# Miniprotein binders against q53ft3, part 52

Target 1, 195 residues: q53ft3
Amino acid sequence: MFGCLVAGRLVQTAAQQVAEDKFVFDLPDYESINHVVVFMLGTIPFPEGMGGSVYFSYPDSNGMPVWQLLGFVTNGKPSAIFKISGLKSGEGSQHPFGAMNIVRTPSVAQIGISVELLDSMAQQTPVGNAAVSSVDSFTQFTQKMLDNFYNFASSFAVSQAQMTPSPSEMFIPANVVLKWYENFQRRLAQNPLFW

## First folded at step 18 (miniprotein)

Design sc9
Fold by OpenDDE base, last read:
Structure sc9 (fold): chain B 195 residues (1-195), chain A 97 residues (1-97)
Amino acid sequence: as target 1 above (195 residues)
Amino acid sequence: SDREALIILAKWAAILLRKALDMARKGNTERAKYLIEKAIEYLRRIEKLATTPEEEEIVEQAIEAAQEALQLLEQGKPDEVEEILQEAIRLLKELWQ
């Protein structure tokens, strides 16, 4: 029903069902994890009017679980990326997993999915900045990458008078880089997913 | 596979029945009835996927329990549906446990 993905690790497709409506993935070595993807496996969708509230749990200094609401998955949004790095210092929120005795090890965090009615989910507030806005984040990253590249390339710009003859080297006019940059920005603005 | 589909449907049906029970406890009878009706739809799908007499019997009993719960809610007896819905959920769990 649910999958969990951490970059560089095997996909998890078998959640532990801890209640009729609650599922848990274990995340060992969670301190090295920046982002986690939670997704529907695509076999059978949520029942109409239902979705999943996605929680992250880590052990506090006393070894007690701290649960935080990361966000949601739904039939309309069957996958989501969450940033879990930096959540270690946060306070726990109200969570549906508190009544369950889940055995935990100190190095293992958990992703919990609680199947909820959509109207109930609408009343829940995720922790700030945990949900990665897919389109905006991609656009921002791409823009930063482009700017970085342009700045780097431009730092090597020289006039012909400043050039030392090197017959074995190929030279690209700075104007070519600028034109590429402008064209790429235009395409990105039109459709961030043009690729 | 059909077996995987059966298990997933059973899990969804169990969730629906659990939520129905929660709604019944809260006095939201109409929502509880709706959720039970949806669960029955899933149960009917499971019935079509059942391949063993045991699975068929489980699904049949779960449908009967769900229908009884629905009838009790129609009669204004939400307090009497808890045991019935719990039994239906228990039965469904046998499909994947």
Scores: ipSAE 0.742, ipTM 0.906, lowest interface PAE 0.5, mean pLDDT 88
Fold by ESMFold2, last read:
Structure sc9 (fold): chain B 195 residues (1-195), chain A 97 residues (1-97)
Amino acid sequence: as target 1 above (195 residues)
Amino acid sequence: SDREALIILAKWAAILLRKALDMARKGNTERAKYLIEKAIEYLRRIEKLATTPEEEEIVEQAIEAAQEALQLLEQGKPDEVEEILQEAIRLLKELWQ
């Protein structure tokens, strides 16, 4: 459903589901992280009228979680880049994850995604330093992703001579999407702003 | 895969039903009905992907529960939908265990 990427790290695609509508990614060694990318995996989008509120949680000096609203992901904005380096000393904000008494290691933070009705999300105010995404950056990233996918898929084109007859058509092997995902994941892990 | 799609659809349907229950508890009957109708759309998609008798029975029972909840809301009986919607949600959770 969701992915989480930090520069220089492999993408996380297996969020921990902590409630029907709440998903969490662990961020070990979070103090070295300046930006986090949160995105929809693109398999099945949010239901109409719903989206995701994205939160950042880090342990304070006493180990108590501090949660801050970073921003949103929606079908219209399925990925976003959030700056978290300036938030590691901020005050907590209203959030749906609760203040559970959970022991955390000092260097592990969390990204939380709460699936919400869009009109409920309109009442939420992100912290001012968090969201870095823009329509220009999103459009540019999306175009580069599409270009990258097209080039990758095209490189695996199979000649008609190898397929059951359909001379007016080229087919793409089923594993092209998987190969594209693996390659894209590797490049994002190396440089999340390679686009 | 079809299994992964079924699980994701079940999670979306369960979320829609939970939000519908929340709206019914607040007396927002029209919003609750809308969310149940959307959940049924997802349940119909799950029905097409189900491959075992257990999965087929689960989704059939979830659809029946959602339809009954919708009828109760149309009759102005929002206080009677809680157990029915909670049952549907519990059934859907079995699909991703």
Scores: ipSAE 0.641, ipTM 0.857, lowest interface PAE 1.2, mean pLDDT 78
Fold by ESMFold2, look of step 18:
Structure sc9 (fold): chain B 195 residues (1-195), chain A 97 residues (1-97)
Amino acid sequence: as target 1 above (195 residues)
Amino acid sequence: SDREALIILAKWAAILLRKALDMARKGNTERAKYLIEKAIEYLRRIEKLATTPEEEEIVEQAIEAAQEALQLLEQGKPDEVEEILQEAIRLLKELWQ
């Protein structure tokens, strides 16, 4: 139903369902995270008239969860980028997760998604300046992901002299990855929303 | 896959029924009926994807419960739908456990 992506990490696609209408992703080592992307998975969208309210939770100085409304995902906007670096010392907001006693380690934060009627969501106000409204912020997030991909893929590169003979295996010359990276960066610089 | 689709549809149907129950509790009968009708549409899609007799029986019972709840709301008996809708939701949860 939902996905959660952090730069430099594998995408999470298997939320913990903590109620019929509530889903949670764990974010270990959350202090190193500046942005998260929350998005709809799959081919079956929200039912008509419904959407998702997205919350961020971190442990406070007492180790208790503090939940904050980040914003929304809907059929009309099925993905959103949230800046969380400025929220890790913020005040909590009214939220639907407060009645659940979820035990966790002090270094793990959570992203919560509550499925709600759209008119109910219209009455909610996100905390602070969490939503990323600037294309520049998304471009920076995407650039960091592309740098990570290139570094990761390059760590598997081998010279032809170093290859173990295996006729059934296929290999890609390393310069193909570089050409893809350069082309993708050029397209992103021209139109950050081309995807 | 068909199994993944069945599970997602069951979760959406359960959410629709939960919201319908909430609306009935608030006295918004017309909204509750609409949500139940939408849930039945999802249940019919689940019915076509079911592959075992157990799944078929579960979704059939959920449809019957949803239709009974809809009839009770049309008769002006919203106080009588809670147990019926909660049973339908419980049945749907069996499809993804």
Scores: ipSAE 0.677, ipTM 0.875, lowest interface PAE 1.1, mean pLDDT 78
Fold by OpenDDE base, fold request of step 21:
Structure sc9 (fold): chain B 195 residues (1-195), chain A 97 residues (1-97)
Amino acid sequence: as target 1 above (195 residues)
Amino acid sequence: SDREALIILAKWAAILLRKALDMARKGNTERAKYLIEKAIEYLRRIEKLATTPEEEEIVEQAIEAAQEALQLLEQGKPDEVEEILQEAIRLLKELWQ
């Protein structure tokens, strides 16, 4: 029904069902996690009028769980990206998981999904800045990709004096790459969806 | 697969019944009725996917329980639906546990 993804880790598609309407994913080594993606698997949608409230839980200094509402997944928004790195020192919020017997270790956080009526969800207030703006995240990703490519390409740069004859190989001037990079950045800044 | 679909539908049905129970406890009889009716719709879909006599029996019993709960709510007896809905949920859980 639900999936959870952390970059660089295997996707989780089997949540622990801790109640009829509550599902939990474990996130080991949560301190290294910046973003988490929560999504519906797409097999059968929520019943009409229902969605999922997505919570993050981390252990406090005493090992007690601190729950925070990150946001929501619905049939209309079946996936969401959440930034959790800045929440790891935040204050707890109201949550529906308090009475659940969930085994926790100090290094393991949890993503909880509570299936709720949409009208009830509308009354809930997510913690600020947990939901990643789609535009901002896309822009940041693209910028990182561009930087990565430029850095990679530039690492192979050699001067003409350093070149050895290789008639079978094609060479691209570094200035061409730089020009492309600058032009692309300009376009991206003007319109993140320019393509 | 049909089996996977059956399990997911059963989970949704159980959720709906749980929410109905919550609404009944809160005195929101109309919403409870609505949720039970929706659960019955899912149960009917499960019934079509059932492949074993055991599954068929479970679904049938769950439908009967849900219908009884509706009748009780119509009669103004919300306090009497708790046990019935809990039993229906229990039965449904047998489909994936």
Scores: ipSAE 0.761, ipTM 0.910, lowest interface PAE 0.5, mean pLDDT 89
Fold by ESMFold2, last read:
Structure sc9 (fold): chain B 195 residues (1-195), chain A 97 residues (1-97)
Amino acid sequence: as target 1 above (195 residues)
Amino acid sequence: SDREALIILAKWAAILLRKALDMARKGNTERAKYLIEKAIEYLRRIEKLATTPEEEEIVEQAIEAAQEALQLLEQGKPDEVEEILQEAIRLLKELWQ
């Protein structure tokens, strides 16, 4: 179903299934990892209306997991690169004896994938912009599409003095298009998968 | 392989049924019915791939359970689908053990 790849390591294709809808990959020596690729295996995609929320978990100094949402994989974007080096990983700051010479054992982090309904995923907010290839590209394409539409529609704007009266035709105020454009951009910036 | 496809389809069907149960618990009967209908589509695909009597019996029982749950939802009885959907999910897990 899912694969997990770290540069310089063998690909993992056998996730541990911890629930019907939840899958986990172990990442030993996670402190040396900057990026992780998560992708769909095989030819059977997510069911219609579903996708995967991708999480990163590392143990704190007490060994308790700290989970953070990295982003998503979907049928429209079945592979994504996530940056994990910029996440909070203050193992020294969480270390109870940071000033003392204590030998510590490296800890194992995890990548978790939770299969969710797309509308449930739209309500989730990833930590920063951890996705490198899929979310940025989607957002950029969508913003360019919005700009193109707004510029096209605006090029037909006329003042009242320039209109030929046509009472049987429907017209919309140019302000309506602007409000839609601004609202859509705001929503897209807050959640690229809001639809 | 056909075995790998059967397992993946079974996992997707089980997830669809779990999400349907969640929707039924929240009172969203129409969404729950839709998800069960999609799960049955996956179960029919598993049925075509099943090659052993055990696999065939498991899929048949899962389809019957899903269809009964769908009937109960159509009758406005979402509270009665809990055990039936959980049994269907349990049966599907046997396909990838």
Scores: ipSAE 0.690, ipTM 0.878, lowest interface PAE 1.0, mean pLDDT 77
Fold by ESMFold2, fold request of step 21:
Structure sc9 (fold): chain B 195 residues (1-195), chain A 97 residues (1-97)
Amino acid sequence: as target 1 above (195 residues)
Amino acid sequence: SDREALIILAKWAAILLRKALDMARKGNTERAKYLIEKAIEYLRRIEKLATTPEEEEIVEQAIEAAQEALQLLEQGKPDEVEEILQEAIRLLKELWQ
């Protein structure tokens, strides 16, 4: 029904079903994860009028689970990328996984998917800037950010003849910025989720 | 495969019936009836995919339970659908265990 993908890891397709309408994926070594892809295994879609609310859970300083709403997957948007790197110390949100008997290893985070009526989902607000709608949208955002930085940095480039001596000031050769830009573009084209 | 499709349809039907029960508990009879009708559509699809006598019997009993729940809701008896819908859900869980 659902899949969960982290860059550089094997896709997970065997969620732990903790209730009729609730599914969980474990995320070991969650501190190293920046983005998670959640998607429908596309054979039989959600029933009409239903979709999935996607949550992220991590243990707080007391080892207690903290659940946060990341966003949604629906028949109209059957895959989504969620940024979780900024959520590992955030506040919990209202969530439906409270009194569940969920099997959990103390050092892992979890992705939870709750199947819900669409009108119920419409009243929920995801935490922060978690949703990245698709790999294409993520790539477009990343490319625009990359181009913006390169153009800005390049506008300050000076030749050696134009420099004034400043022994206490650190300088970066302009070709270092260009090499970084070219390498980043190459890596982005090969794996949009490498960073 | 037909087996995989049957299991997914059974899970969707069980979810629809659970949501219908929630609506009946809240007194939203019309929404509960709608969700049960949708569940029956899924149950009929399961019926076409069933390949064993056990699977056929399970889905037949689930359809009968869902139809009885519709009748009780039509009669204005939403508090009487609890047991029959929970039984239908338990039956469907047997299809993926």
Scores: ipSAE 0.685, ipTM 0.878, lowest interface PAE 1.1, mean pLDDT 81

Design sc9
Fold by ESMFold2, fold request of step 21:
Structure sc9 (fold): chain B 195 residues (1-195), chain A 97 residues (1-97)
Amino acid sequence: as target 1 above (195 residues)
Amino acid sequence: SDREALIILAKWAAILLRKALDMARKGNTERAKYLIEKAIEYLRRIEKLATTPEEEEIVEQAIEAAQEALQLLEQGKPDEVEEILQEAIRLLKELWQ
């Protein structure tokens, strides 16, 4: 249903379902994270009239979770980038994740997704600086995502002499990935909003 | 895969029924009926994907429960849908256990 991506880390696609309508992703070493991307997986969208409220949680000095509303994902905006670097000492917000019994270490935060009626989401106010606030931050996040993709894909590169036969499997030459990476970087430097 | 699609549809249907129950508890009968009707649409899609007798029986029972709840709401009996909707939700959870 949902995915969660942090620059320089592997994509998480297996949320913990903590209620019928509530899903969480763990974020280890959350203090090093500046932005997170939350997105819809697959081809089955939210039911009509519904969407997802996205929350960030970190442990306070007593180890108690502090939840903050980051924003929303919907069928009209199925992917969103949220800034969390300014929230790690911020105020809590209204949230539906209550007193769930989740074992957590002090260095682990969470991204929570609550599936809601759109009418209910319209009454919710995200914390003011959760959206991407500058082109520089967006460019840095995008570059990290590009590096992560390229490093991941290239880690599977083999020479023709090293290949294990797999006739039902499609292959992409490694130079195609490199050319795409180089082209994307050039376009991003030319216009950070070309996408 | 069809299994992944079945599970996602079951989760959406369960959420729709949970929200319908919440609306019925608040006395918003029209919104509750709408949400149940949407849940039934999802249940019929699950029915097309079901491949085992257990899955087929679960979906059939969930559809019957949702239809009964809808009828009770149409009759002005919102207080009587609680157990029926909770059972439908419990049944759907078995599809992804």
Scores: ipSAE 0.670, ipTM 0.869, lowest interface PAE 1.1, mean pLDDT 80
Fold by OpenDDE base, fold request of step 21:
Order: structure tokens, then C-alpha cells, then sequence
Structure sc9 (fold): chain B 195 residues (1-195), chain A 97 residues (1-97)
């Protein structure tokens, strides 16, 4: 029914069913995980009027589970990407999984899916910044890439007086890079998909 | 495969019945009825996929239980539905446990 994917790992398609309406995936070495994809396997969709609330659970410093609502999957949105790296120090939220007798090893986190009525899901509030929109993730990546390039290029900037004569080499003025950077940022801000 | 489909349908049916039970407990009789009716639709699909007498019996018993629960709700007896729905869910779990 459900799948869980972490980049660089094998896809998980067999959730542990802990209740009639609750499913859990184990995430070993969860501290190395930045993003998780949760998706429907596509065999038989949710019953009409139902979806899945997706939770993340990790052990706190005392070994107690901290649960956080990440977001939702539905027939209309059968897959979702969640950023979990920034949540590892967050506060717990109300969750439907109760005191699960899950023997937890300290290095293992969980993704929990609770099948809910859609109207009940609408009343739930996911933790901030967990749901990664495709647009937001793209914008963030692009911005990081731009910053990285600018920082890298600028680190090689020298004055004309500092230049070693190399007649066989071509040089680009640093101002050209800066102007390009500023122009690109402006365009990106106007339309992340301008290109 | 038909077997995989049967298991998934059984899980959905069980979920629907669980939610119906929750609604019945909350006094939302109409929603409980709706969920049971949906569960019966899934049960009918499972019935078509059943290949063994044991599976057929389980599904039939679950349908009967669901129908009884529906009748009780129609009669205004939500308190009597819990045991019946729990039994139906238990039966369905035998299909994949």
C-alpha cells in the first residue's frame, strides 16, 4: 500500500502494520537522512474521502520517541517529499501512534502513516518546513548553487597589480561574474522556472 | 496478483470498519453507516477474489457482521455495534496474518 524512499537506499514497500489504520517504516541511521519520500504503491488507491497523515518519529536524548506531523499523502497527491534533517531537535506534536511497544534502537527512526478521513486531516497542522514543495526545493538548490559559484569565483580575484604575467591565459574581470550573478538572482526571484 | 489485491482490499475494508467504529463511538451514526457501506463494497470485491473455502467463509462472515452493524445503527443501537465491528475486523485480519 505504501512505500518509503531515502536517497541512496533501497526502497521500502513493506510497512509494519501496527494497527488497522496505522503503518510504520523503520529508518536506520536516521541522522544521515535529509529527505524522505513517502508514496502510494499505486495498486489500490485510498477509499474515497480518505488519505494518509505522515509522521516522523525519532528518539530524544532520553530514548523516548518524539513524533512530528510532516504532511499528507492522498489520491490527488500520492507522493510527497519531506525534509527531516532539521526536525531532529524539534518539539514533539500530538500523534495517533500512542505508546507503541516498538523496540527502538537509538539509531532507528520511524515514518508513520495514519490513514485518516480527509476532513480530519484538514484539521491537522504539519510542522513547518517539513513539506518540500518541488518549487521551493528547486529555488533553494539554485540559490545555493549560485552562492557557491560566486564564492568560489570571487576567491580567485586579484588586482591587476597582483597578476602574474601569463600571456597564454585568458582572464575574466570579476565584475562580469558579479553582474551575471545579480542578473540571474533577479530573474530567479521573478520566475524560478525562467530558464 | 489477485492475492495481493485481496490482501490490500482486506486492509482497506478493515480500516473502513475501524473508522466506522470510531464514528459510532462519537455518535456520528450517519458517517458510521456510510463507512460500513463502503466496507461492504470492498468486501464484495474480496469475495470475488477468494479462492479457498476458508477465505470465502471469512468474507461472508465479515459481510454478515457489517450488515448487522448497519442494521443496528439504523435501529439506533450504536452501543451494540462495537463488538460486531471488532469481530469483523478480526476476521479480515485472518486474510493476511
Amino acid sequence: as target 1 above (195 residues)
Amino acid sequence: SDREALIILAKWAAILLRKALDMARKGNTERAKYLIEKAIEYLRRIEKLATTPEEEEIVEQAIEAAQEALQLLEQGKPDEVEEILQEAIRLLKELWQ
Scores: ipSAE 0.760, ipTM 0.910, lowest interface PAE 0.5, mean pLDDT 89
Fold by OpenDDE base, last read:
Structure sc9 (fold): chain B 195 residues (1-195), chain A 97 residues (1-97)
Amino acid sequence: as target 1 above (195 residues)
Amino acid sequence: SDREALIILAKWAAILLRKALDMARKGNTERAKYLIEKAIEYLRRIEKLATTPEEEEIVEQAIEAAQEALQLLEQGKPDEVEEILQEAIRLLKELWQ
């Protein structure tokens, strides 16, 4: 139902469900993360009158989790970009995530999504400046994501002569990936919201 | 896939029932009723996607539980719906656990 994306990392599409209405993504090495994208996968929308409150948690100096409300995702806004780099020293806020017996390694943060009624969400106040509103930030993030994908895919490129027969596997020519990359970049430059 | 859709719908239905339970505990009977009605709509969609007798049985039992809870709320018995809704949620979880 939900996805989590950090530039330079693999997309996460399988959240840990910690309660009926609560989902969590782990973010290893969170100190290197500036921005995170949280989005709906687009299969089935929220029930009418519901959305998701998005929280960030990191371990404090004592190893205790500090939770902060970043913002929201809804059917009207099914994806959002959050800046988390400046929050790593902030104070905790009220959150619906109890003392989860999550064995937390000190380097792992979490993104939590709590499914809430929209009227309840309206009473919540996100931490300041967590929501990225600038087109420039989005473009930069997208470019980093694209570069990461291209580099990752290209690292597996082999010549026809180097291929081992595997009739059970499907193969995509590297030129297809390159063409996609070039076309996507061109479209992004013309209109950051072309999709 | 139909299986993926079934699981997602089941999760949404469980969330709706959980929220209904919360509203019932708070004495917001009308909101609880509304949420249960919405959950039943999702359960009916799941019923159409069920392919095994076990899935069909789970969905049927969940619908019955939800309907019973709704009836109890209409009768002014919000304290009696907790166990019923919890059972319905438990049943739904079996669809993806």
Scores: ipSAE 0.760, ipTM 0.909, lowest interface PAE 0.5, mean pLDDT 88
Fold by ESMFold2, fold request of step 21:
Structure sc9 (fold): chain B 195 residues (1-195), chain A 97 residues (1-97)
Amino acid sequence: as target 1 above (195 residues)
Amino acid sequence: SDREALIILAKWAAILLRKALDMARKGNTERAKYLIEKAIEYLRRIEKLATTPEEEEIVEQAIEAAQEALQLLEQGKPDEVEEILQEAIRLLKELWQ
């Protein structure tokens, strides 16, 4: 139903469904994240008259969630990029008092999607101007996501002579990524709804 | 795949029924009926994708429950749709577990 993408990370496509109409993606190490992309997966859109309200949540200094409305995803705007770097409240909230007897608060945030009637969404106001861009067509979104993934993955390409041994890491040959990209792009250009 | 499509349709139908229940609780009978009618449209699409006897039985029972809820709302009995709609939602959850 929904996907969540952060630059430098694998796309998340398996949201935790916490209610019939509510879905959550975890964002570990959220302090290093500046933007998130939220988008519709698959070929079955929202029912007529419905859409998704997108929220960002981070724990406060007591570990309690603080939820903020980022914006929306709808059939007319099936993807959106949200800037979250300016929404991470106060350095002090993520940096507890300097007393040595205080355990440092772990930072885990969430992206929440609440499926709602469009009438209800029209009465909601997102915090600031969190949305950076949106993609109006499924095809444009799919192409941009494909390009972004390929460019990002390619930025880590090194020759075998340049590799530093790292036994805890898993590697994918660059030609596998390139072949996937070329095949997907060809199929998308001929039939944007092939999948 | 047809299985993935069936699951997504079931989730959309369950959401529509949940919103219909919310509207019935608020006394907005006309909106509740509209949402149940939309849910039935999704249930009929699930019916076309169902491939096992279990899936076919689940969607048939969900359609019957949704139609009964519609009838109760037409009769001015919104308080009686609660359990019926919740059962339909429960049945639909079986499709994605």
Scores: ipSAE 0.664, ipTM 0.867, lowest interface PAE 1.2, mean pLDDT 77
Fold by OpenDDE base, look of step 19:
Structure sc9 (fold): chain B 195 residues (1-195), chain A 97 residues (1-97)
Amino acid sequence: as target 1 above (195 residues)
Amino acid sequence: SDREALIILAKWAAILLRKALDMARKGNTERAKYLIEKAIEYLRRIEKLATTPEEEEIVEQAIEAAQEALQLLEQGKPDEVEEILQEAIRLLKELWQ
């Protein structure tokens, strides 16, 4: 349902579901992370009237998780880039993950997605510095992200002869991935905020 | 794949039912009803994707539970829907656990 991507790292598409409406990605070595992309996988959209509130958590000085609202993903905005580097020493706010027993490891931050009603989301205020501050930074990150994703996806490329039948899985031709990459780069070059 | 779609739909349905439960607890009966109705729509889609008798049974039971909850809300009995909705959610979780 959701994906999480850090530039230079493998894409994550398997969130830990910690509640019916809450999903968590682990971000190891979070101190080195400047930006994170959260996106819908595009299989089945949010139910009408629903979206996702995206939170970031890091351990405070006491080792307790501090959660901050980064922003939102919706059917209308199925992906978002967040700057998290400036949040690592911030103060926590009220968050929907506080009551959950989420196992935490030192140096591991988390991205949490809480599926919410849109009207409830409208009442929430993201942290001000979570937005990408410059178009240039956004473009650079996106490019790095795309490159990483392409490299990752390409590393799994196999010939038909090498494929093992897996009826439960869908396969995408490598050329489709390449085409997507090229098209995305083109769109990015035209308008870094095309989505 | 159909299996992947089924799982995603089940997760969405469970979320809808959870939100419905939340709304019911808050006394927002109309919104709870709406959410349950939406969940039923998803459940119907899942029903079409079910390939095993176990899946079919789970979905059928979830639909029945959701319908019962809806009926209780219509009858002005929001306090009685919690257990039913929780059961429906539990059932749905069996589709991907």
Scores: ipSAE 0.764, ipTM 0.913, lowest interface PAE 0.5, mean pLDDT 87
Fold by OpenDDE base, last read:
Structure sc9 (fold): chain B 195 residues (1-195), chain A 97 residues (1-97)
Amino acid sequence: as target 1 above (195 residues)
Amino acid sequence: SDREALIILAKWAAILLRKALDMARKGNTERAKYLIEKAIEYLRRIEKLATTPEEEEIVEQAIEAAQEALQLLEQGKPDEVEEILQEAIRLLKELWQ
């Protein structure tokens, strides 16, 4: 029913069901993780009036799990991106997962999904800055990608006088790249979903 | 697949019944009733997907339990629904455990 994705890793689609309404994904080597995506698999949606509260847990210095509410997934928002890199030193919050006797290796964190009534979810407060809006995430990623590309391309820029003749090569003026970059940024700023 | 759908539906039904139980414990009878009714809808869908006599029996028993719980709530007996709902949940778990 649920999936969990970390960039550069295989998608997880088999959560451990720890209760009727609670599901857990293990995240090995969690210290290297910046973002996690939690999503519905899309087979059968939440029952009407229900959604999922998404929690992150990491081991404290004593190896005990510290749980934090990241945000929510619902039928209206069946996927969400969470930034967890800055949470690794946060304080624990109230959570529904109790004392799970999960033999945890110190390097393994967990994503927990608790299926809740929507009205109950509305009373919960996620930790700050964990939930990244899809639009914001997309915009940030795109901006970083654009910057990376522009910087990369510009690093190869030379004047015509500095060029080594290579008749077999095609060259693109740096100004073309700049214009493209500026135009794309403008469009992105106007509508992140312009494409 | 139909089997996968059956399992997912069973899990949702179990969740609904668990939440109903929680609501019943809290004295929210109307919400509990609603959740049980929804669970029964899922159970009816499972019934259509059942392919073995064992699955059919499980679903039938779960429906009966859910209906009994609903009746008890209607009768103003929320304290009596816990065992019945727990049994229904247990039965449903047999579909994927």
Scores: ipSAE 0.770, ipTM 0.914, lowest interface PAE 0.5, mean pLDDT 89

